# VHH binders against Ras and Rab interactor 2 (RIN2): the designs that were tried, part 18

Target 1, 92 residues: Ras and Rab interactor 2 (RIN2), of Homo sapiens (Human) (q8wyp3r787to878)
Amino acid sequence: FQNYLRVAFQEVNSGCTGKTLLVRPYITTEDVCQICAEKFKVGDPEEYSLFLFVDETWQQLAEDTYPQKIKAELHSRPQPHIFHFVYKRIKN
Short names: E, the ipSAE of ESMFold2; O, the ipSAE of OpenDDE; V2, 0.75 times the mean of E and O plus 0.25 times the DockQ between their complexes.

## First folded at step 13 (VHH; framework vhh_rezetamig_d1)

Design v2 (from u1 with H52Y; at its last look DockQ between E and O 0.75; V2 from the best seeds 0.00; counts 0 for: pae E 2.8 > 2)
Fold by OpenDDE, look of step 13:
Structure v2 (fold): chain B 92 residues (1-92), chain A 124 residues (1-124)
Amino acid sequence: as target 1 above (92 residues)
Amino acid sequence: QLQLQESGPGLVKPSETLSLTCTVSGGSISSRSYYWGWIRQPPGKGLEWIGYIYHSGSTYYNPSLQNRVTISVDTSKNQFSLKLSSVTAADTAVYYCARHKGYIYGRTPEFDYRGQGTLVTVSS
């Protein structure tokens, strides 16, 4: 496991900005969201969540999942996948 | 104890839309830890996952069924539903609703709770 996680902040009509977070391997999605809310100065974090974008699909991550483990798992796949962790508003 | 129960018609005509509802009891679907999914097992075949929904309404579908599947959630009724459009005989299967936690991508989902299943036959 690496001790960093690249997260993109996506806002409507403003595009995406990325930050590299220094996080422990076993950090939860919930904790990552808290870090993102602080780093990106989000005033209503309850309306945001962490998503995985891979192969043209979006997947919202449950709060007790582990983004670093997901990252490691995707890197271990026999075929490479381009993926992004995106902190953005929940659609619904 | 958590219980999941499928409901809906057991017979659907070709080209029509299959519609099922899962009623959850003994626990709330408004959990931040679980995904609520649908899987199916055609006769003589293995399990195939269809997709899941998070309590927020965010969905993730099997790419093979992406354009035909719609999963929705009603937190007020503690239910979530499946719609599968343009059905053919290939969609005949026992359909299960289930609860899952953990990351899912290109893997067969593991569920800690599942309904008893309901047979849906596609026939004219």
Scores: ipSAE 0.784, ipTM 0.884, lowest interface PAE 0.6, mean pLDDT 93
Fold by ESMFold2, look of step 13:
Structure v2 (fold): chain B 92 residues (1-92), chain A 124 residues (1-124)
Amino acid sequence: as target 1 above (92 residues)
Amino acid sequence: QLQLQESGPGLVKPSETLSLTCTVSGGSISSRSYYWGWIRQPPGKGLEWIGYIYHSGSTYYNPSLQNRVTISVDTSKNQFSLKLSSVTAADTAVYYCARHKGYIYGRTPEFDYRGQGTLVTVSS
């Protein structure tokens, strides 16, 4: 049961900020994006999405994926993996 | 009913660009749930993922290839494509287009549907 998700907000010409979200364990990526749009006060939420940054690569997460499950799977790896969930513009 | 069909030249000269198209039938490429991508198998070797694209146009490439890879979609034709630049003999392989549900973070190719594959040979 995981009820926290760390999400960084990345925007052009500004630094990154992060927030720890209190979320249900089966929250979808779509729902996380809705929470992020409110928390980070973006005016154009359709231009943003949640991305996973791992192994120096970016992946936009599909709307029906589960970030808490992804986090749990990354933590279960035999060696540490550095990863970040990042709310950012799709076209960047 | 879903079918994925690779098309494109089977012979490419070294230093040129390998170009393939995947035509999707029996389903829409614009799905919110699926990534569309390319995997390959060099002769006598295992499968290697190349990259995937989401309906937004966002791509996720194998880091070992990302400087040479472009994947794109044409939703009006229900197709997506692969361009791999500056090819060498090491790029000779059977290339498959594929569909994947869920996130992609592993280094092992994953898919729920795959095309028949097309052999692309890089030679002079």
Scores: ipSAE 0.370, ipTM 0.698, lowest interface PAE 2.8, mean pLDDT 86
ESMFold2 (binder alone), look of step 13: mean pLDDT 83; pTM 0.845

Design v3 (from u1 with Q66K N67D; at its last look DockQ between E and O 0.75; V2 from the best seeds 0.69)
Fold by ESMFold2, look of step 14:
Structure v3 (fold): chain B 92 residues (1-92), chain A 124 residues (1-124)
Amino acid sequence: as target 1 above (92 residues)
Amino acid sequence: QLQLQESGPGLVKPSETLSLTCTVSGGSISSRSYYWGWIRQPPGKGLEWIGHIYHSGSTYYNPSLKDRVTISVDTSKNQFSLKLSSVTAADTAVYYCARHKGYIYGRTPEFDYRGQGTLVTVSS
């Protein structure tokens, strides 16, 4: 099932940790950010967002995007893609 | 209702910087749902996506142009801008500012609103 989403948490000076989230297939980025704020225990969630890292580049994901749809699209391509969803500070 | 208006010089000398501004009216660029971007169409050629900015200031650029492109946002003026450095005749094109949703990888985004376009000619 597409009920799991791997998300890395990136914080300056604390390294990077990851969690596999149990999510609905049509979860929005906004909902993922809410879950991440709780799971990673951030005190200032408005300063964080979900980013896609692929092809050596970052994209901040708008709130009404769908990470599971992005994952499915990237997996459907003939060339293998290494990508990460990363919950991190917007200005870092 | 929503309108996007390009402004800036129509003539730029080679090696200089092309600079355009997009003014958004009938809506806010501080939307959490949309990206704000630039496209161009050289004469007789197809559309080329240049890049976009989210209201936070976060940018994502076409890899073929990334070393020469800066996109900025000024939320207090409801404007965003394009700077393209070190221009040559190949940068002559109609430039459009535009809005889109969704993520981008490997493709030109699908834009739901676009300005009328402004011709920028690079010529000595």
Scores: ipSAE 0.520, ipTM 0.782, lowest interface PAE 2.0, mean pLDDT 87
Fold by OpenDDE, look of step 13:
Structure v3 (fold): chain B 92 residues (1-92), chain A 124 residues (1-124)
Amino acid sequence: as target 1 above (92 residues)
Amino acid sequence: QLQLQESGPGLVKPSETLSLTCTVSGGSISSRSYYWGWIRQPPGKGLEWIGHIYHSGSTYYNPSLKDRVTISVDTSKNQFSLKLSSVTAADTAVYYCARHKGYIYGRTPEFDYRGQGTLVTVSS
């Protein structure tokens, strides 16, 4: 486990900006979302969530999942995958 | 105690759409901790994960089925549904709805609760 997590902020019609978060290995997705809301100055954080983008697919991460564990697991796979953690609005 | 129950037609004609509903009781589908998924087991074959939905309505599908699969959720009824379009004989299987958490891309999730399953046969 590493003590940093790269998160991209995706906003409609404004592109993406990235931040490197210094976080503990056992931080939850819920906590990461709170950090993102603060750092990206999001006024309506209840409409945002953390997503994993990998191999052209999106999946929303449940609030009690562990992004650092997901990152470590993906890095440990025999076949490398390019993946991103993205903080963006929830569809619907 | 949490219970999941599949319902829907057991027979579907080729090229039609398979439609199933999972009714959840003994617990809320509006959970921050769980995904609600569908899996199937064709006769003589292993378990195949189809996809899941989060309470927010966000979905994630098996890449092999994503073009034909639609999963939806109705929090007011504590239900979620599966639609599989353009079915063939290869889609004949016992279908299960299930709950899981901690899903990671490319890994088969572990389910803590699952329905008893319902056989869906694709035949003319």
Scores: ipSAE 0.838, ipTM 0.910, lowest interface PAE 0.5, mean pLDDT 93
ESMFold2, look of step 13: ipSAE 0.468; ipTM 0.751
ESMFold2 (binder alone), look of step 13: mean pLDDT 83; pTM 0.848
ESMFold2 (binder alone), look of step 14: mean pLDDT 82; pTM 0.841
OpenDDE, look of step 14: ipSAE 0.816; ipTM 0.901

Design v4 (from u1 with Y60F; at its last look DockQ between E and O 0.88; V2 from the best seeds 0.00; counts 0 for: pae E 4.7 > 2)
Fold by ESMFold2, look of step 13:
Structure v4 (fold): chain B 92 residues (1-92), chain A 124 residues (1-124)
Amino acid sequence: as target 1 above (92 residues)
Amino acid sequence: QLQLQESGPGLVKPSETLSLTCTVSGGSISSRSYYWGWIRQPPGKGLEWIGHIYHSGSTFYNPSLQNRVTISVDTSKNQFSLKLSSVTAADTAVYYCARHKGYIYGRTPEFDYRGQGTLVTVSS
């Protein structure tokens, strides 16, 4: 079985784009950030991180968290959730 | 050994701002694995999560409090802080600073270290 993680790339002056990443179930946030830096061709990857957008709020994900586990937990809840993983600047 | 210590006034007047500082010792607040948060327990009630901050300055707040809460971090002092504005008697509680790991949403996050707590009373 294959697993997918959709990640949006957000820049203030570039607009938003998204990519669907083929990832292992236990990929860490740190590894996702590395893939995103390469895929989105950022020159200053230390200024970016992966964020979760849910309930109209942003949460920066710590580097040793597991986005696929977060996705699975949100999908398992009885109420519908709209959420996004967003690769963006930490201080924007 | 990691220790968390709350400090700040124990008595705050209604409509004013509650301010607390948590001093972290025996470990660095700049951890890339942990969030630094505030919890409170009103008398006779359960724990309520207030919010947390990552060492980058990124915050996440309880939606019921978010309009009144500011959490800040000062990595040079190994401290983080809570400000809760426009307090009322309902904000009387024991306040704890805490460390936790991982994503949180919904119920109270899992904490692995917590301070001893400080009672803050809102009274004229």
Scores: ipSAE 0.189, ipTM 0.587, lowest interface PAE 4.7, mean pLDDT 85
Fold by OpenDDE, look of step 13:
Order: sequence, then C-alpha cells, then structure tokens
Structure v4 (fold): chain B 92 residues (1-92), chain A 124 residues (1-124)
Amino acid sequence: as target 1 above (92 residues)
Amino acid sequence: QLQLQESGPGLVKPSETLSLTCTVSGGSISSRSYYWGWIRQPPGKGLEWIGHIYHSGSTFYNPSLQNRVTISVDTSKNQFSLKLSSVTAADTAVYYCARHKGYIYGRTPEFDYRGQGTLVTVSS
C-alpha cells in the first residue's frame, strides 16, 4: 500500500478540488471523511461522505471500508480502470 | 439473530413492474457497516447481483439492470424494497434480499445474511 490517497472535493456549482492525503494503508473511510472535512473546511460534515467513482458509476463507501485497499485492489485488476475518490454531499 | 424476509407478488405480467419488500428483524438497517441488497437466480442459472442501498439512501445498481431498477429504504419500518420495471420472461427468478459489507465492483458480493428467497414468475 502507498501512503497517499487522492481525494476530490465536489461542491455544488463550485467544481472539484483535488487534494493528496497522506494516510496509513489501513485508514478507514470514516477517518478519511474526517480528514476531508478539516482540509476542505466543511461546516456540516454529517451531510458528506466518500464515494467511489469508476466507469460512470457512483458508490458510497461504508464507513468501515478501507480506501487504500480499494485503490490497491482496483490497480491490480487485469483491465485498467480510471477511478476517483470523491468527497461530496450525500444525495437525498 | 438477524433475519431477512422477502414479500410481494409471485406472479407479474410482462411489461409490468416487479415489486418486492424485504423486512429485517433482529437488527437495524441503520448500520454504518452494511449494504442491503437484492440478488436473483433464474432457473438453471447462477446468482445475479441486482443492486444495494446504504442506510443513507445511496444506491448502487448492476449496470445491466440500472435503467429498470429502483431500490429504496424505509428506516422507520426497517425495510427496503425492490422495483424492477418493464419485466419480461427473462426476469423470472428466485429473488433474495441480503446483507453484505465492503465495496463491490465487477464481482458478486458475499452476503453474510440472506432471506429464504421468493419465486417471481413473469407470465401473461
């Protein structure tokens, strides 16, 4: 596992801002969300979550998943996929 | 002990909408660790993952069914539901509601709990 994770912050009508997080390989999605809330200065973090975007599909990640493991797993696939971790508001 | 139970009509006419509900007991669907999904098994075929929903209401569907599938959750009733529109004979299958953890992509997830299944036949 690598010690960095690229996360894009998506805000309505503001586009996307990317940041590289220095995180441990076993960090949870919950912890990544906390880091994102601080770095992107989000005032209502309970309205946000971490999503996986790959092949035009969105998947909200459960809090106890491991984004670094997901990244490694996707990189190990026989067919390459472009994917993004996106911190954004939960859709209601 | 966690239990999942499917309910809904066992017979649906072609072009109509298949509708099923999963009632969860012995545990809350308002969990931060699990997804609540639907799978099916057509006669003589393997399991096919349909999609899942997170407690937040976020959904993730099988691309092959994405345009016809709607999964919803009612936390107050501890239930989640499946709607599959424009059904054909190919949608005849035993349908299961199930729970799993961990992300999925391009693979059938492993479920730790699953209902007994309900047969839904599409026939005129």
Scores: ipSAE 0.859, ipTM 0.924, lowest interface PAE 0.5, mean pLDDT 94
ESMFold2 (binder alone), look of step 13: mean pLDDT 83; pTM 0.852

Design v5 (from u1 with H55Y; at its last look DockQ between E and O 0.74; V2 from the best seeds 0.00; counts 0 for: pae E 2.3 > 2)
Fold by OpenDDE, look of step 13:
Structure v5 (fold): chain B 92 residues (1-92), chain A 124 residues (1-124)
Amino acid sequence: as target 1 above (92 residues)
Amino acid sequence: QLQLQESGPGLVKPSETLSLTCTVSGGSISSRSYYWGWIRQPPGKGLEWIGHIYYSGSTYYNPSLQNRVTISVDTSKNQFSLKLSSVTAADTAVYYCARHKGYIYGRTPEFDYRGQGTLVTVSS
C-alpha cells in the first residue's frame, strides 16, 4: 500500500481540482471524506461523498470501505484501468 | 434479526418489464455501511450480480445490464425495488435481494443477508 491517495474535488460549473492526500493504508472512506471536507473547505460535508469512477461508471463508496485497498486491487488487475476517486455532491 | 423478502409477479411476458420489491425487516435500510443489491440465478447457471443501491439513492449496475436495470429505494417503507425492462427468456431466473458489504467491482459480491429468492419466468 502507498501512503497517498489522489482525490479530485468536483463541483457543478467549476470543474475538478485534485489534491494528493497523505493517508494510512487502512483509512476508511468516512475518514477520507472528512479530510476532503477540510482540504476543499466544504461547508456542507453531509451532502458530499467519495465516489469511484472507473470504466465510465460511478460508484459511491460506503463509509467503511477502504479506498487504499480499492486502489491496490485495481492496480493488481491483469488489465489496466484508469480510475479516479472523486469527492462530489450526492445526486439524490 | 435482519430479514429480506422478495415480492412481485412470477410471470412476465417478453418485452415487458420485470418488477420486484425487497422488503427489509429487523433493521434499517438507511445504513451507511451496506449496499442493497439484486442478484439472480438462471436455471443451470451461476449467480449473476445485477446491481445495488446505497442509502443515499446512488446506484451501481452490472455493465451487462446497465441499460435495462433500474434500482430504487424507499426508506420510509424500508424497501428497495428492481425493474428490468425488455425482458426475454434469458431473464428467467430466481431473483434474490441481498445486503452487501465492502467494495464491489467486477466480482461477485459477498453478502451477509439474502432473501429466499423468487422465481420469475419470462414466457408468452
Scores: ipSAE 0.814, ipTM 0.903, lowest interface PAE 0.5, mean pLDDT 93
Fold by ESMFold2, look of step 13:
Structure v5 (fold): chain B 92 residues (1-92), chain A 124 residues (1-124)
Amino acid sequence: as target 1 above (92 residues)
Amino acid sequence: QLQLQESGPGLVKPSETLSLTCTVSGGSISSRSYYWGWIRQPPGKGLEWIGHIYYSGSTYYNPSLQNRVTISVDTSKNQFSLKLSSVTAADTAVYYCARHKGYIYGRTPEFDYRGQGTLVTVSS
């Protein structure tokens, strides 16, 4: 499902929610963050970013990365990986 | 043209902390497009990715090393650093700093710019 991207919103005081986004295959992380700021109704979008959680470890995704390509890469590996895309505060 | 240069002690005693600095010139470390990473090559072995840092200070580490690794960035000096604690002889390697894109642990490390490397020997 390259046209869909599941993103979790992590905010301790607001609880945890997730949304499935309809996105183009070459959407950038920057564009995903813009969509997430609108859909999750954050007032301070500059304090948030998209993160990849994989193998118990967090990675902040650079603006010109491609979440759909990352997803395809992780799915293509011989052993499946548990991973999540998470929109969350950079400092938390 | 972008250039990366490693610096730091070449000899470290067992149980102590290995500390290296990478100085970036010909470009800014405050890129929103790139990660700044450390890799090493132990004698007779292939390249091992250690970890990387984004300009924001966010880090991503090799799971096998993450309890001993700290990578930090100093944007005012255009530098980033590696600290590897509690070293043993197994940490003897040539250490490289590097710039890379969209890396996910488990692949052969790929970098568009890499330093010349510095040998760090761990011995009494």
Scores: ipSAE 0.448, ipTM 0.741, lowest interface PAE 2.3, mean pLDDT 87
ESMFold2 (binder alone), look of step 13: mean pLDDT 83; pTM 0.852

Design v6 (from u1 with Y103F; at its last look DockQ between E and O 0.77; V2 from the best seeds 0.00; counts 0 for: pae E 2.4 > 2)
Fold by OpenDDE, look of step 13:
Structure v6 (fold): chain B 92 residues (1-92), chain A 124 residues (1-124)
Amino acid sequence: as target 1 above (92 residues)
Amino acid sequence: QLQLQESGPGLVKPSETLSLTCTVSGGSISSRSYYWGWIRQPPGKGLEWIGHIYHSGSTYYNPSLQNRVTISVDTSKNQFSLKLSSVTAADTAVYYCARHKGFIYGRTPEFDYRGQGTLVTVSS
């Protein structure tokens, strides 16, 4: 595992801002969300979550998942995948 | 103890929509730690993952079925449902609702709880 995770912050009508997070290999999605809330100065973090965008599909990541493991798995695939971790508002 | 129970018609005509409901007891579907999914096993074939839903209503489907699959959740009833449209004989299978913790893209998840399954036969 690598000790960095690229996360894009997506806001309505504001585009995306990318940040590189220095995180442990076993960090949880819950912890990543907390880091994102602080770095992007989000006032209502309960309305946000971490999503995986890959192959034109969105996946909300449960709090106990491991983004670094997901990243490593996707990098190890025989066929390359373009993917993004995106911190954004949860759709209602 | 957590229990999952499938319910719905066991017979569906071709081109119609298969509809199943999973009732969860002994635990809350609103947990932020779990996904709630559907899987199926056609006769003589292996287990196939259909998709899952998170408590927020966020869904993820098997790409091979995504155009025909809809999974929904009703937190007030502690239930989640499956709709599979335009069914054919190939959709005949034992359908299971299940819960899993964690998910890695492109892999069939490991389920810690699963219903007993319900046979759905597609026949005219």
Scores: ipSAE 0.823, ipTM 0.903, lowest interface PAE 0.5, mean pLDDT 93
Fold by ESMFold2, look of step 13:
Structure v6 (fold): chain B 92 residues (1-92), chain A 124 residues (1-124)
Amino acid sequence: as target 1 above (92 residues)
Amino acid sequence: QLQLQESGPGLVKPSETLSLTCTVSGGSISSRSYYWGWIRQPPGKGLEWIGHIYHSGSTYYNPSLQNRVTISVDTSKNQFSLKLSSVTAADTAVYYCARHKGFIYGRTPEFDYRGQGTLVTVSS
């Protein structure tokens, strides 16, 4: 029942770090962004968002999407995809 | 009620760029919950998703078209646009602008609103 979501923090020209977040199954992208702003101590959280990186493409996740549902959908595919949830600046 | 209206030239010559604008009325394009997208229907074929844009300017495109597609948003005018470069006769279709929610990967999204569509013919 306890759910974890791995999120990478990406800042321009700095190394990437990651944290595994303890989350409820229906956490929204908006809530994940709030947690990430606190955990990574960003001073300008409005400039960041959660993105999905899969198959060399980026997609910004709208605030009322559900990362755990996305993870489940990607894992259900016949060939699992390599994907990452990334908290990063919108304009970088 | 939300309304989406396509505008732009109905005829485009091969090798040129198809350019369309979608004007949104009765709602704001700056929604944090919606994506704004383009779809097309070639004669006798099903709908093909082209791509979408979030109000931030972040885009996601159909991989089969991504090298030729640019979608842009102008939040001050409540509009978003499509440019499709290097067109051929295969790009002749009815083009629709549309709104959708939710995550999309490897699937055509479920649109909750779309325009009436505009035929774009590519002909020499």
Scores: ipSAE 0.447, ipTM 0.746, lowest interface PAE 2.4, mean pLDDT 87
ESMFold2 (binder alone), look of step 13: mean pLDDT 83; pTM 0.849

Design v7 (from u1 with N67D E110Y; at its last look DockQ between E and O 0.07; V2 from the best seeds 0.00; counts 0 for: pae E 3.5 > 2, placed apart)
Fold by OpenDDE, look of step 13:
Structure v7 (fold): chain B 92 residues (1-92), chain A 124 residues (1-124)
Amino acid sequence: as target 1 above (92 residues)
Amino acid sequence: QLQLQESGPGLVKPSETLSLTCTVSGGSISSRSYYWGWIRQPPGKGLEWIGHIYHSGSTYYNPSLQDRVTISVDTSKNQFSLKLSSVTAADTAVYYCARHKGYIYGRTPYFDYRGQGTLVTVSS
């Protein structure tokens, strides 16, 4: 596992900004979300979650999942995939 | 209207590979809005999610089965398939192909459509 995770912050009508997080290999999605809330200065973090965008699909990550493990799995696939971790509001 | 239909052998011997195909009609499997998955229900037990596939070929499997599961898609035939290797009696179940819109990684999806199901028995 690498000790960094690239996360994009998606704001309504303002595009995306990215930050590189230095995180341990077994950090949970919940912990990543907390880090994102602080770094992106989000006032209502309960309305946000971490998403994986891969192969033109959006996948919300459960709080007890491991983004670094998901990243490693994607890199291990025989075909390369472009993917992004995105911190954004949960759709209603 | 959308219809999903499972097909394949109803009897599989232990250690062999279970193989099923889902034929989709009344809708395109190439839709960007949906994922196509498999679920099963062993006798006397609850529903268990197996995995799903997107039309692009992207897959997500139940961690408890991921080492034995392969799901594939054939957009030209509007079909997707399930292979479950090294089966045992524990794999005896009614198998359903299903569709869902979006999902939470690490959680069982909510399916809006599924087939009538097909019984697959693992026996010598």
Scores: ipSAE 0.502, ipTM 0.800, lowest interface PAE 0.7, mean pLDDT 93
Fold by ESMFold2, look of step 13:
Structure v7 (fold): chain B 92 residues (1-92), chain A 124 residues (1-124)
Amino acid sequence: as target 1 above (92 residues)
Amino acid sequence: QLQLQESGPGLVKPSETLSLTCTVSGGSISSRSYYWGWIRQPPGKGLEWIGHIYHSGSTYYNPSLQDRVTISVDTSKNQFSLKLSSVTAADTAVYYCARHKGYIYGRTPYFDYRGQGTLVTVSS
């Protein structure tokens, strides 16, 4: 099973907190964002999205992508990659 | 059917900024599923991905070019744009706007639609 997804919550100029979400393997980025908005109690959820952070770069994930599949693909790479899924504001 | 059309000057002087616009017809740029990107093909070379933008305004650029690249989106005009600053002769290429799906970290993106391409020559 791929029933867990670690997601960090980040605000500009503040610390980072994380939660391990219990999720189905087919959960979409849109679904993850909805869960994160509730769990992190953001008041303006339309200003937030899920990002992939890897090699000091950020990429916003489109709503119909599958974070569990992305995780599996990154782990399958011949070189180890350190990456994070981060729920944060779309604008820095 | 979805169509993408590049427009902009075909000749740019060295050190100036290359500026192109892509007009999307037959579909909406505000797609929740797709990214809108720019690629180029220098003479005698393969395709090089420049970067992309999501309809939110969020961008992701080729690390080799990121200091010189700005991609913007105007959803009201169904357009997105490329600016490449401080150009040299090495930036002479056919430039294509394109649509792609999924994340693209470390991979050559798959583009399911692209424009016909526009040659941009850097010279005087």
Scores: ipSAE 0.294, ipTM 0.677, lowest interface PAE 3.5, mean pLDDT 85
ESMFold2 (binder alone), look of step 13: mean pLDDT 83; pTM 0.846

Design v8 (from u1 with T108E E110Y; at its last look DockQ between E and O 0.73; V2 from the best seeds 0.00; counts 0 for: pae E 3.4 > 2)
Fold by OpenDDE, look of step 13:
Structure v8 (fold): chain B 92 residues (1-92), chain A 124 residues (1-124)
Amino acid sequence: as target 1 above (92 residues)
Amino acid sequence: QLQLQESGPGLVKPSETLSLTCTVSGGSISSRSYYWGWIRQPPGKGLEWIGHIYHSGSTYYNPSLQNRVTISVDTSKNQFSLKLSSVTAADTAVYYCARHKGYIYGREPYFDYRGQGTLVTVSS
């Protein structure tokens, strides 16, 4: 586990901007979303969530999951996958 | 204690849409920790994950079925539903609704609660 997490911010009709968050290994998705809301100056954070994007698929991460643990698990797989953590609106 | 119960027709004609509902009792579907999913087991075959939904309405489907699958949630009724369109004999199976957490891409979900299952037969 590393002390950083890369998160992309996605808005409608705009490009993605990425930030590297310095976070503890056991931080929850809920906490990551809170950090993102502050850093990206989101006015309605209740409409946003953290998603895992991998192989052209989107999966919303439950608030009680651990993005750093997910990151570590995906990196440990024999077959590598390109994946992204994306902070975006729930309803796209 | 938490209980999940499947309901819906046990017989569906080919090309029609399979429709099932899962009623959750003894706990709220609006959980911060869990996804609510559907799985099935065709006769003589292994368990297949279909997809899940989060209480927000966000869904994640098995790529092999994503074009035919729709999962929805009704938090007011504490229910979630499955629709599988254009069914064939290959869709004959025991269908289970289940709760799971910690699911990530390419992993087998861990189901801590599951319904008793309902047989759905596709036949003319």
Scores: ipSAE 0.875, ipTM 0.933, lowest interface PAE 0.5, mean pLDDT 94
Fold by ESMFold2, look of step 13:
Structure v8 (fold): chain B 92 residues (1-92), chain A 124 residues (1-124)
Amino acid sequence: as target 1 above (92 residues)
Amino acid sequence: QLQLQESGPGLVKPSETLSLTCTVSGGSISSRSYYWGWIRQPPGKGLEWIGHIYHSGSTYYNPSLQNRVTISVDTSKNQFSLKLSSVTAADTAVYYCARHKGYIYGREPYFDYRGQGTLVTVSS
């Protein structure tokens, strides 16, 4: 069985684009980052991470979190939430 | 085993900056699985989450405090810190550092480890 996760890619030298990833329901943020590094062809993957943008704020997702569960939780709330998963530079 | 300990001045004057350090022992602050945060409890009131930092330096703060809060991490000392600027008597509280997991979209993450707490009094 199949599951999908929409991830935006944000890069300093290009516009923001997105890809829909085919993922297992229990994929971790670490695994999503590995897939994104390959799909977006980044040369320095340790400088990137997956972020959640929701409620007008950014959170870097810890590696053993589950984006599909976060998505399900946000969709289950009484009010609609606009959110994005974004693969981008950490900028530490 | 993992231990968290708060340190810093217990008395701060109004309008100055409250500054605390949390020293982590028995584990690495560079863990990719956890966030490192601060909570406080004013006298006779409930717990209030202040904010957290990931080992990368990325922060997320309680919106009600965000304009006065800075949380920093020093991985070389296995420490993270809190600065709360422009304090008033309302900032008198017991301050705790804590470790937690999971995305925050509410007020209280699950804390699996917490320091003993340190009272900070704001008074002239």
Scores: ipSAE 0.324, ipTM 0.700, lowest interface PAE 3.4, mean pLDDT 86
ESMFold2 (binder alone), look of step 13: mean pLDDT 83; pTM 0.853

